# VH-VL binders against q0atu2, part 142

Target 1, 119 residues: q0atu2
Amino acid sequence: MLDKKARIRTSREYRNVFEKGKRLSGRFLIIYYVENALDNNRFGFITNKKIGMAVIRNRIKRQLRAIVREYQGQVKNKHDIVLVARAGIGKSSFEGMEKDYIAIMKKAGLFARNANKID

## First folded at step 6 (VH-VL)

Design p36 (framework fv_ivicentamab_arm2)
Fold by ESMFold2-Fast, scan of step 6:
Formats: structure tokens, sequence, C-alpha cells
Structure p36 (fold): chain C 119 residues (1-119), chain A 119 residues (1-119), chain B 110 residues (1-110)
């Protein structure tokens, strides 16, 4: 799991990202992102009830955290990023979610030009 | 102050039924996933069931078909309907709140209610 | 199902001792592990989440570490309030739709 310092935890912080941030949609994920005034990136995760049962939503949330953690070294510093899982994500594999994440982050300009799995 | 108070435990014969209740107070009940966790006398903790904010449910494999979790947000109450009870179901049953960020974490627990299944 | 094996099942210690409890997962659970403390006759209390993050109000003498399949809970200087049973719990998978707890480690006075 991501360190507590790298997480968006409060409603106020989520609201800031939604209101001031940019939005980009992928196949299974939507990201909202905005530059922050901190020395680090922070991530938030939303798995809406439309995805399915609590077990499925919790598994997806954990898998997304693992993906984000693996690629955190490739993300441009000083950003708050919220990942919102789309309803169809429940039918995706871990690899499918990972590929979608990389694709979205590259399109958002948040990954290096030749982003690779590093960590 | 967050409080969870279980009730409904008691002595029941094998094959019988029992309904447990958990009265919640001190927080917005409808915003949290809720769980039942049990502990046989002198033994360890065993997860029973979860109910999400949308009413979605999941169960331990051994509980499926016999136990039903439900909630009434208007009464701030969680329920566990237990059918076809067996001696091995004898345990203290705890009501536990899933933490808002990660509902697999149980941040508040009730005092528990004892269910004894014997002749 | 993710089996969680805790060791030792019981340990005897004195106030001021450093105690270490280990938790092993049968398969990798990343860092999705929590530690709970349970005192006799009471409900468990969440101590640590995400393998190493202390819950609010938990004394700094408690330290969690590890990732993957091996995790450790250390109490650097045991206090009278720390005699209890400790449980690890994996939050990675609901395999068999069951969250899995370790068998527990009872920390007893010598």
Amino acid sequence: as target 1 above (119 residues)
Amino acid sequence: EVQLVESGGGLVQPGGSLRLSCAASGFTFSSYDMNWVRQAPGKGLEWVSIIGTAGDTDYASWAKGRFTISRDNSKNTLYLQMNSLRAEDTAVYYCARGESWDSTLFDYWGQGTLVTVSS
Amino acid sequence: AYDMTQSPSTLSASVGDRVTITCQASQSISSYLAWYQQKPGKAPKLLIHDASSLESGVPSRFKGSGSGTEFTLTISSLQPDDFATYYCQQGYSYSDVSLTFGGGTKVEIK
C-alpha cells in the first residue's frame, strides 16, 4: 500500500482536485489531477457502488493502489491525482488496469515520454 | 463518540435460527460499510460478512446460504440473520465498522454478543 | 484462501522488554496488513494499518514492518498496558470471500 503521506484522505482535498483539476478518461479509469504545493504526490481512489459488490470494489481499490505504488517514481512530482474506477473495471485483469493507468498518465503528461515499469 | 452495541445473542438449539442486531451511534451510519466478525471461545477472529453502503453483500464461504446480513439506515442498525445453526457457530459475534478509506480495516468494534449453539 | 500464520502463539515477557511478533502470508499481500490488539473480555482494537502506519493514539513503541509475505510487529519497551493478544489481518483478498486473520499471539507476564 501507499504510504499515508501519499494519500488524499479528506473530503476537502478530494473536492479541491475535482473542482480545480483536469479530467481525463480511459477505458477503465478516470483521473482528476491538479498540481499541489507539497514536495510529493498524493493519490486518491474512488470505487463507486456501480462497480459491484464490496468485495469486488475493495479488490479493485487494492490493485489500483499497488499499480500506483509500482509506478510512483515515474509520476511528475507535486500532483494530487484521484483515480475513479469506471463500472466496467470489474471485468478487467490486473494487467488490463495497469495498461490503462499507464496510457492515461502518459496522455495527461504526468509520465515521462518513455515511461517504463521501474519499481 | 462512535458506539456499536450488539444484541440478540443467546442459547439456541442446533438447526435453529437467531437474529443479531447492532445499534450504531455517533457517526453517519449510512456512509460506512459494516461487518460481522466472530470469535469462538478461546479461539481467534473469523470474518463473517460485509454489507456496503449500497446494500451490496458478501459472505465467508461457510456462511453463504445460512447467514444473511442486512441494514436499516433509518434506524442506524445492522442485522445478521443466522439459520441452520451448528455447534461450531458458537462464538462471540462482533459488529465492526469498515474504515472509510479502506473498508477491510475495522476501526471500531462493538462489545460483542455471545451465541451458544447446544442442546 | 490466504493463510496467515502467526508466531509465536504465546510469549512471556517482562515490563521493559523488546518483543517481536511475526506474521506470514501464504501468498503475497503487498503491504495490505493490519495489526489488532485484544485484551481479555474486550473487543479488538486496530493498532496498525498498511503494515507500518500507526493508528491515531497508538504509542510510538509499537512498530510494524514488512511487505509481501513476511510481517513483523515490534514493541520496543513493553508496558503493563501491552499484555494482550495480537492479531494480524490481511486486507488484500476476500478469497473464499473471507478476510483472514492470523491465529494470534498472546503476550503474557513472566
Scores: ipSAE 0.008, ipTM 0.574, lowest interface PAE 12.5, mean pLDDT 84

Design p37 (framework fv_ivicentamab_arm2)
Fold by ESMFold2-Fast, scan of step 6:
Structure p37 (fold): chain C 119 residues (1-119), chain A 119 residues (1-119), chain B 110 residues (1-110)
Amino acid sequence: as target 1 above (119 residues)
Amino acid sequence: EVQLVESGGGLVQPGGSLRLSCAASGFTFSSYDMNWVRQAPGKGLEWVSIIGTAGDTDYASWAKGRFTISRDNSKNTLYLQMNSLRAEDTAVYYCARGEYWESTLFDYWGQGTLVTVSS
Amino acid sequence: AYDMTQSPSTLSASVGDRVTITCQASQSISSYLAWYQQKPGKAPKLLIHDASSLESGVPSRFKGSGSGTEFTLTISSLQPDDFATYYCQQGYSYSDVSLTFGGGTKVEIK
């Protein structure tokens, strides 16, 4: 659901985040993040084959994009952020992924302390 | 300058074991998926195994149960433990850096190390 | 596992020729395909990623195209340094399948 300009799309852009960015691990998610030279945030989503079949990985990607979109107004501007799903995420609930996302973003200093859903 | 240097190849008898190493330098090793790819003399490339940034592993079907991939991020080193070796395992084994976890491709390769399985 | 079929297996060409190599996947891999060049006695080198994106430093005479199951690598004007073996590789993966390379296409002097 994220707008086209808010997505990291190329493998080279992902590489930049991995090489220059910081890493932080949560229960179901790992984030890699780096400040960009743009006026907006960009997000990338990686679901590896250890999570499950393509249908499961695609469901998780959709749910993660929905979570990111819902909280995008609370994310510090001018960052490229890549979310990498850990193997255990396939057994997580939507709420579990959401809570993990909020926790790691707050720990990274990218998220407001009293985060609330936008709608 | 990205460098990958394989070692540990040599002559081994059928049924024997061998451990390969790959020393990485010039990049943040812990931020990349790492792979082993082999090539039998005069033949094509064949993917062997991957280890992700979270320690997730996967193998070619023919390698499962015989080969184990591992990494030591503190030493910037990738390993491949090969057990129950067969004549058809004779090949040059390449260490290769994976750029993109879900859509894996190999942007840097080592020089390779030759494994010969014969009596 | 996905079968990756390259054709031709061997191609004879002269400097200045337009060379076309085809890669066919047994199932759709979207655009998750890379092309590699391997010269005798050396490790492979990445040329093209995500079907059509050229690696930095790779000459513009190399062009990748295609999506789904049918992919093409074209060299518009073959140079002496281009005599090598070329491999396609699918980067798309499921939890129970291996990453796969095509069988290779050797581009040799006529």
Scores: ipSAE 0.007, ipTM 0.563, lowest interface PAE 10.0, mean pLDDT 83

Design p38 (framework fv_ivicentamab_arm2)
Fold by ESMFold2-Fast, scan of step 6:
Structure p38 (fold): chain C 119 residues (1-119), chain A 119 residues (1-119), chain B 110 residues (1-110)
Amino acid sequence: as target 1 above (119 residues)
Amino acid sequence: EVQLVESGGGLVQPGGSLRLSCAASGFTFSSYDMNWVRQAPGKGLEWVSIIGTAGDTDYASWAKGRFTISRDNSKNTLYLQMNSLRAEDTAVYYCARGEYWDYTLFDYWGQGTLVTVSS
Amino acid sequence: AYDMTQSPSTLSASVGDRVTITCQASQSISSYLAWYQQKPGKAPKLLIHDASSLESGVPSRFKGSGSGTEFTLTISSLQPDDFATYYCQQGYSYSDVSLTFGGGTKVEIK
């Protein structure tokens, strides 16, 4: 799982990303992102009740954190990024979510050209 | 400064209809889930409905079929259309912003608008 | 939706007292619980999120604790501004339906 220092946890931090950041939508994910003044990236994850029952939402959150962790080395440093799962994400495969994440991050200019997985 | 201002409350007869509005300012309205929460005189808080950033909606079981939540992002306004009103719908109705974390909570509330259902 | 039970429903206290309010969830909600303060005639105000994290500007005398099914809000030295009704709220949800508030605890002057 992601290191605790790489996670957005406070309402103030989420507010900053939503109010000052840029937004980009994919098929299953929406990202909000803004440059921060820290030495590292921080990620937030939002899975609204509209996705499904708690067990489904928790599975999605775990899978998204795993995807983010795998690609963390390819993300441009010093950004706060919030991933919001869209209602349809519950019907997606892990591979589908991963592909959507990569596509969105590349389109946002947050990924290097040669993004690779981190074991 | 985040502000939410409700309007549209008043006296209505049983079986009647009423539309509430909530004017939002001081934040990027389109980036937040919005909620209605009510409170009957002398009673506790009761969640009514939510509308997500993608326009997806959900309702308390007792509100389904009678209440409709909607939003107009171009006007930064949230609405609640209430039909087939009953005496037990008498309450102060609050507009509340849904904070986006790993779960839903209400970080800002309006002052509320009183709906009285009586003959 | 999860049932949320608050106790006590009413609590009488004096300035300087240590006040404890409890909130019980019918099923585990992890730490996905918030606390709100409501003064008479006013809208609720968010005090604590994620069971124990204070909102900006909330005095340090307020402390939230707990996880799973049992949660506590403690005010270590009650001040005049703290006489209010307090609500817990679960945001975890076990179904795709409802956010649930506790019944409230009114903290009144002894």
Scores: ipSAE 0.007, ipTM 0.576, lowest interface PAE 10.1, mean pLDDT 83

Design p39 (framework fv_ivicentamab_arm2)
Fold by ESMFold2-Fast, scan of step 6:
Structure p39 (fold): chain C 119 residues (1-119), chain A 119 residues (1-119), chain B 110 residues (1-110)
Amino acid sequence: as target 1 above (119 residues)
Amino acid sequence: EVQLVESGGGLVQPGGSLRLSCAASGFTFSSYDMNWVRQAPGKGLEWVSIIGTAGDTDYASWAKGRFTISRDNSKNTLYLQMNSLRAEDTAVYYCARGEYYDWTLFDYWGQGTLVTVSS
Amino acid sequence: AYDMTQSPSTLSASVGDRVTITCQASQSISSYLAWYQQKPGKAPKLLIHDASSLESGVPSRFKGSGSGTEFTLTISSLQPDDFATYYCQQGYSYSDVSLTFGGGTKVEIK
């Protein structure tokens, strides 16, 4: 589970990410991302009705949260990031979704590749 | 070679019904979102409806309740059932594929089929 | 809710000319804009996605730019095959599938 402080919860904050953010598309995911004025990252998750029934969308959402939680320490600080599930995500494995997430985050420049050796 | 071939258009009286078909070939039909987009004579493009890979559907507000999109993956065929037709529905109807990574982009289109609603 | 306005509706040009088409969104759509080309009697063809990314096989003379509410399609040296109608389309709707096209710009022979 992601800490409550690491979640985007309000419609206004989702709108801010969509209006001011950048977009990058992967195979199963789209990310929208923008720097925030906080000292932590926040994540939002969208599984639209095109993905399938609510039970399937909820499973995908839980799997995406688990992936994000696992890699939260790799994410460049001070960003609001929204993950949108794409067509075909229901045919992906957990590992497939994980690989797509890692590839997108690296391409977006959001993964910290170097440990801060100074501090 | 990706191909989409529409059929079923013709002349129909106001209040009548028509079913359009789109035969798809050259790609894994079941893996793509499919759309209908129309164009009235001499006018611009207007999105009508989408059906996702899980069979989920969405419609333009003016199409809700009158039009039904469906698909038969075993036959690689997309359908649009049009009921309660009005003169304003006169248009060329295009079958369009949603791009694999971005369902909002139409990467391949059929040649279109003309629907004329006239008394 | 996102209206797309194209200008001009029609322009006349000669082979070799630089052609510029503008698309304006009523509200910010970030960079979620596509351009389509439609030749007379044919279906539209996707030309550019994400405001500036050329589709495979599209000639480099086509260039898209812009973000927010103002977008431009430029053809640097117009060729005979480029006489067509061009449409912009916003792809900003993520959970509500309301896709909006611009009214079109017809590029015709001078």
Scores: ipSAE 0.008, ipTM 0.587, lowest interface PAE 10.8, mean pLDDT 84

Design p4 (framework fv_ivicentamab_arm2)
Fold by OpenDDE, second read of step 7:
Structure p4 (fold): chain C 119 residues (1-119), chain A 119 residues (1-119), chain B 110 residues (1-110)
Amino acid sequence: as target 1 above (119 residues)
Amino acid sequence: EVQLVESGGGLVQPGGSLRLSCAASGFTFSSYDMNWVRQAPGKGLEWVSIIGTAGDTDYASWAKGRFTISRDNSKNTLYLQMNSLRAEDTAVYYCARGEYWDSTLFDYWGQGTLVTVSS
Amino acid sequence: AYDMTQSPSTLSASVGDRVTITCQASQSISSYLAWYQQKPGKAPKLLIHDASSLESGVPSRFKGSGSGTEFTLTISSLQPDDFATYYCQQGYSYEDVSLTFGGGTKVEIK
């Protein structure tokens, strides 16, 4: 699971990412990312009604967390990263979502050079 | 310290209505999903409803149409509007903070407020 | 909706005993299971999340295990403070919103 320490949990933390961070859009995801002063990365997740019903939004959140967890060890340290789900994500497969995450993270240059699980 | 304090419980006649409140403190209220869970006297726990950070709502199948969950982030308060109350709705009603790891769970609970539906 | 069957409903034990509580899901919920402890007149307390992860401050004598449809909560050596009712809860919602609790297991003194 994603450790508590690896979570963006406060509005202040989210605002900091949005205000100071960089933005990059993928097919299903938009990421905001900024360096933090910690020894670990923190992730936040945002969904809205455009994605679909509440159960769908909850599913998407879980899936995004699973993806982030899978690759968290390969992400450059000291970053706050917020994932914003785009409307189309509700109809995407998990694999499609994962591919989009990998692609956008690569574009952002957030994966470490020695990352092993990135194709 | 995280605190949740329910209020609004009491005696109500069948067919009546009641509105419960939950005052939250010690955390960024707007950043968390909030839930209502009830427990009939001497019985088990039963999830009632959830409201997400975006105001999205969902309900147990039995609660749909009679119960309405809402929140006022400016007041750090959660609400449960209960209509057409029945004897079987008699229970202690807890507000519980929702935590989404890989799953949905309730990491903090209020002390509960008793709702008694009786003629 | 997911059905959660918890057993036994009541368990009588003595201090020092090994106690095992079982929770069965009607469908696979992966590791999306939580365990709660509730004492009379008190709100439930989260003990374990994601089937096996202990919450902060929870004694190590509590152990959660299992995945899929079968889960267990084990108390290796029952302490006086452990007499309470325990509930499992499935936290998986894919196509339906159902945060179902087990029926509960009351651990009482023998």
Scores: ipSAE 0.029, ipTM 0.682, lowest interface PAE 5.2, mean pLDDT 89
Fold by ESMFold2-Fast, scan of step 6:
Structure p4 (fold): chain C 119 residues (1-119), chain A 119 residues (1-119), chain B 110 residues (1-110)
Amino acid sequence: as target 1 above (119 residues)
Amino acid sequence: EVQLVESGGGLVQPGGSLRLSCAASGFTFSSYDMNWVRQAPGKGLEWVSIIGTAGDTDYASWAKGRFTISRDNSKNTLYLQMNSLRAEDTAVYYCARGEYWDSTLFDYWGQGTLVTVSS
Amino acid sequence: AYDMTQSPSTLSASVGDRVTITCQASQSISSYLAWYQQKPGKAPKLLIHDASSLESGVPSRFKGSGSGTEFTLTISSLQPDDFATYYCQQGYSYEDVSLTFGGGTKVEIK
């Protein structure tokens, strides 16, 4: 789980990331991201009804938080990042979501130094 | 070391069906997204379909409903089931591996297998 | 799906020439564009990713540039090994994952 300090909490804060941030699309995820002035990263998570029923959307949110937490140390500091789940994510595995997260973070330049860690 | 070998191509009449296979070796097959890409004789490349590590799939709009991509990780094999074949489906079909961090990049390709749809 | 248009479809050149191939996307794909080289009878080979980043082992005479909707591949001094067909490919997806190739540019001997 991410602690309170690492979470985007209010609609105003989400709106700021959407309006001022950059957008990058992956297979199952879209990220919106912008530099902040807070000396730490903050993450937000959005799942809409196109993904599936509330039980599925809540499972996806929990799995995405777990992935984000696991890779916190590889993310460049001072960013607000919002993850938006795409419709197809409900049929993905944990590993599939994890791979997509890593790929889009790397593309965004937020993970760049990890490029050579492959099979 | 990485090797992809397609098979199953041949001559089929319009309205017929065909299943292509791609045997993978030299890497951990289950960790990679896999693609089918085709090329009509003397023409350009056309992406057909992708399958992720969890079995999640996506297709070119013209392929939806007629083509089905699948994988068997225990056999290190990728498949493409093609139904309701048309003359315009005549092409060399390539098996292509998605790069680990960015599966939209095709870093290794097989030699291709020719599918001819003709009476 | 993002339409990708390449120009020219065929280009005649001599060894030592500077060759420029263009790729235009119907809407912005940021920098998520790759270039592939295909020699007759062979599978394509990835040359460039993220518009300008060369793949390992690709000669420095190949350069990619551009962002948004306009992209170019330049070969600064054409070598015999470079006579091939080149394809651009978008890896950007907004609403659905949909990968699109350009129509190709055949670089042939004058």
Scores: ipSAE 0.007, ipTM 0.564, lowest interface PAE 13.6, mean pLDDT 84

Design p40 (framework fv_ivicentamab_arm2)
Fold by ESMFold2-Fast, scan of step 6:
Structure p40 (fold): chain C 119 residues (1-119), chain A 119 residues (1-119), chain B 110 residues (1-110)
Amino acid sequence: as target 1 above (119 residues)
Amino acid sequence: EVQLVESGGGLVQPGGSLRLSCAASGFTFSSYDMNWVRQAPGKGLEWVSIIGTAGDTDYASWAKGRFTISRDNSKNTLYLQMNSLRAEDTAVYYCARGEYWEGTLFDYWGQGTLVTVSS
Amino acid sequence: AYDMTQSPSTLSASVGDRVTITCQASQSISSYLAWYQQKPGKAPKLLIHDASSLESGVPSRFKGSGSGTEFTLTISSLQPDDFATYYCQQGYSYSDVSLTFGGGTKVEIK
């Protein structure tokens, strides 16, 4: 579970991340990210119709939230981060999505210096 | 304060139709996934349908083809169009706000509106 | 379909008792489970989300636990306000299945 404090909820907040943030693409995920003025991180999730039917999109959103939750303690504080699922994510395993998430977060420099070191 | 107020319930003959409404206030309606949940008299809760912030929908298997969920963000209103009603559709219908896990767990519920399908 | 089996269907208890309600999922749902309380004539109220996270304003005597396929709700010292029907719900549908609730557990006065 991601606490409601850790979620991007409004269209204005999503728009801020897209307009001011940096973008980085992985195999199954794209992230947009920007520093915020809060004392915590917030995450947003986008799964569009090109991924598949609603049940597939809902499964993917749940799995991405579980991955984000598992690694939330390793993310540098004070960032708004939006995860956008790419069309091919529907064929990915949970482990495949997790590995892609870790890779893109590391490449973005978003994992904290004292983060758990698992490769 | 969050409020959800259902309306449109009533007595209908088998084979008839009804449209339920749910008026939302106290939050940014367009930022939340919304659900319908029903409860037959003296029975348990049964999920009916969800509509996401992008207008994507899912339904319980028994509701597909008969029920249509929709929303009007300009009016902060959720709808459920119910066609080909059967006696077993008799229930209190609740409007519920989707929080946690992109709208699949429900933090606020309306008071419900009774639909009675009887000759 | 992720069937949710809740037990017992009814339990009788006295104020001060410790009560435990169990919820079983037919397949793993990780921690995507909520518990709701419903009093007669009222809408359900969210108590616990994410299997173990207490919703704001819910008394600490309520505790959720479990992961995967087996979950429990415990009330450590039953109060008069706690006589109600309790429902679990999974928010982790997988592969073309819908959201599902348990059958409910009615906690009534002994």
Scores: ipSAE 0.007, ipTM 0.562, lowest interface PAE 10.3, mean pLDDT 84

Design p41 (framework fv_ivicentamab_arm2)
Fold by ESMFold2-Fast, scan of step 6:
Structure p41 (fold): chain C 119 residues (1-119), chain A 119 residues (1-119), chain B 110 residues (1-110)
Amino acid sequence: as target 1 above (119 residues)
Amino acid sequence: EVQLVESGGGLVQPGGSLRLSCAASGFTFSSYDMNWVRQAPGKGLEWVSIIGTAGDTDYASWAKGRFTISRDNSKNTLYLQMNSLRAEDTAVYYCARGDYWDSTLFDYWGQGTLVTVSS
Amino acid sequence: AYDMTQSPSTLSASVGDRVTITCQASQSISSYLAWYQQKPGKAPKLLIHDASSLESGVPSRFKGSGSGTEFTLTISSLQPDDFATYYCQQGYSYSDVSLTFGGGTKVEIK
């Protein structure tokens, strides 16, 4: 789990990210992101019914939180970032979501390329 | 050592079908997005299709409805089923691996297999 | 949507020459541009990613630069092994738009 300080919790905070932030789409994820006035990053997560049943949506949300937590130290500080899961994410593996997260964060200029690979 | 070996190319008449295979070795096949890229004789590179780790697919607009990409992780093999072939489909078809962290980068390629569509 | 225009289509050069290849995107792709080298009868090889980052084992005479819509590949002192066709490729969008390559630049002996 992410610390409470690292979570976007209010509808007002989500609206701020959507209205003032930049948007980038990946294979399974869309991110909205904007600089904040805090000394830390905050993350929000959205999974809608187009993904599938509640059990699938809850699994996806849990896995996305785990991925964000794992890579939080590699994300540029002072950003609010909202992850929106795309319809196809339900067919993805944990590794597939992880790869998409890293790729899209890199495209946003928020995450440095990781040189460590399986092969 | 990473190896990708294409097979299944040959001479086929317009309107015919052909199935290409790509045998992968030297890496954990199931962890990588895989692509087909083609090159007509004396022409440039043209992306055909991608298949993700969860079996999710995408295609060049001209390939939709005629070509089907698939994978068999138990056999470490990528496939491309080509139907309703036209003279303009004549090309060397390459199997290409998407980079682990950024699947839009093609880090390893096979040697290609020639498909000739002619009467 | 993302057209990639490469120029020139062919250039003639001698060993030791400085050669420059240009790639233009129809819309901004930030720095998500890769360069590939293809020798006759061979598969392409990834040379540069993220506009300017050399792949492991690629000689330092290869240099990529640019961002947004204008990108350049420079070979500072052409070697015999460098006579090949070079392709740029955008990596910015693939969810709603096909991945796109430039038309290629053939670097041939003068």
Scores: ipSAE 0.007, ipTM 0.588, lowest interface PAE 12.0, mean pLDDT 85

Design p42 (framework fv_ivicentamab_arm2)
Fold by ESMFold2-Fast, scan of step 6:
Structure p42 (fold): chain C 119 residues (1-119), chain A 119 residues (1-119), chain B 110 residues (1-110)
Amino acid sequence: as target 1 above (119 residues)
Amino acid sequence: EVQLVESGGGLVQPGGSLRLSCAASGFTFSSYDMNWVRQAPGKGLEWVSIIGTAGDTDYASWAKGRFTISRDNSKNTLYLQMNSLRAEDTAVYYCARDEYWDSTLFDYWGQGTLVTVSS
Amino acid sequence: AYDMTQSPSTLSASVGDRVTITCQASQSISSYLAWYQQKPGKAPKLLIHDASSLESGVPSRFKGSGSGTEFTLTISSLQPDDFATYYCQQGYSYSDVSLTFGGGTKVEIK
């Protein structure tokens, strides 16, 4: 669901986020994040094989992309953000993943505290 | 060098059983999801089963209850136990490695082993 | 379920021709699509992952494109070594029968 320019796609780009970025852990998610020199945010998604089988990893990845897309307007601009799913995420609900994402992004200071797009 | 070598194929009567093996070398076998994919003579590729790094499994709907995928990480070997074989199970069976951390794509395949189910 | 429809089933072409193979997903799979080449009597070989990312050692005449539900594999100038059967595969999602291959396209000489 994310626009092509909003996705981290190359190994080099992932490596840059891991090497230069900050790390913050939530209940089900770990994020690595760094400010970029672009005019937009980019997101990467990692569902490690330690989480379980491909069917579980692909479901989690799909659900995380949907969550990120829904809340993309609240994310502070000019960041590369990689979401890494933790082992326990396979047994969480969609709502549980969503709440964890919101919580961790707020703790990272990546969600606008006073957003112009207040619902 | 990554290598996957299948064995155990042969001629078997309808209703019979057969166990396939796939010997892996050149990589850390325990770190990869492994798959079986089959191909009937002159037909296309058909996914059979997957086993994840945690030992979790899944199957094509037609294979459930008849086929069992398993692995022995100490021997770098993948197995497929096939029971209640039908003429429609006649195919070359390939062992395939899922290299990608966040998707199910097969970067290395074995040479295949032929299973013929015939009276 | 992510049903994959591949067309055409068979394609006749000559060396030097530009050939295009299409793969259609019943639901969006983003860019999680792979292309494989299979020569007679051999195992499939991964050519392209993530819809457009060429595998190491694969000639630049092979190009993958598309996202969502419509994907194409193009060979810009067909070589003798390219007469083979090509398969697409979605790597995005699966449960039961969701991990699927296209039906294949046989690229034949003539």
Scores: ipSAE 0.007, ipTM 0.572, lowest interface PAE 10.3, mean pLDDT 83

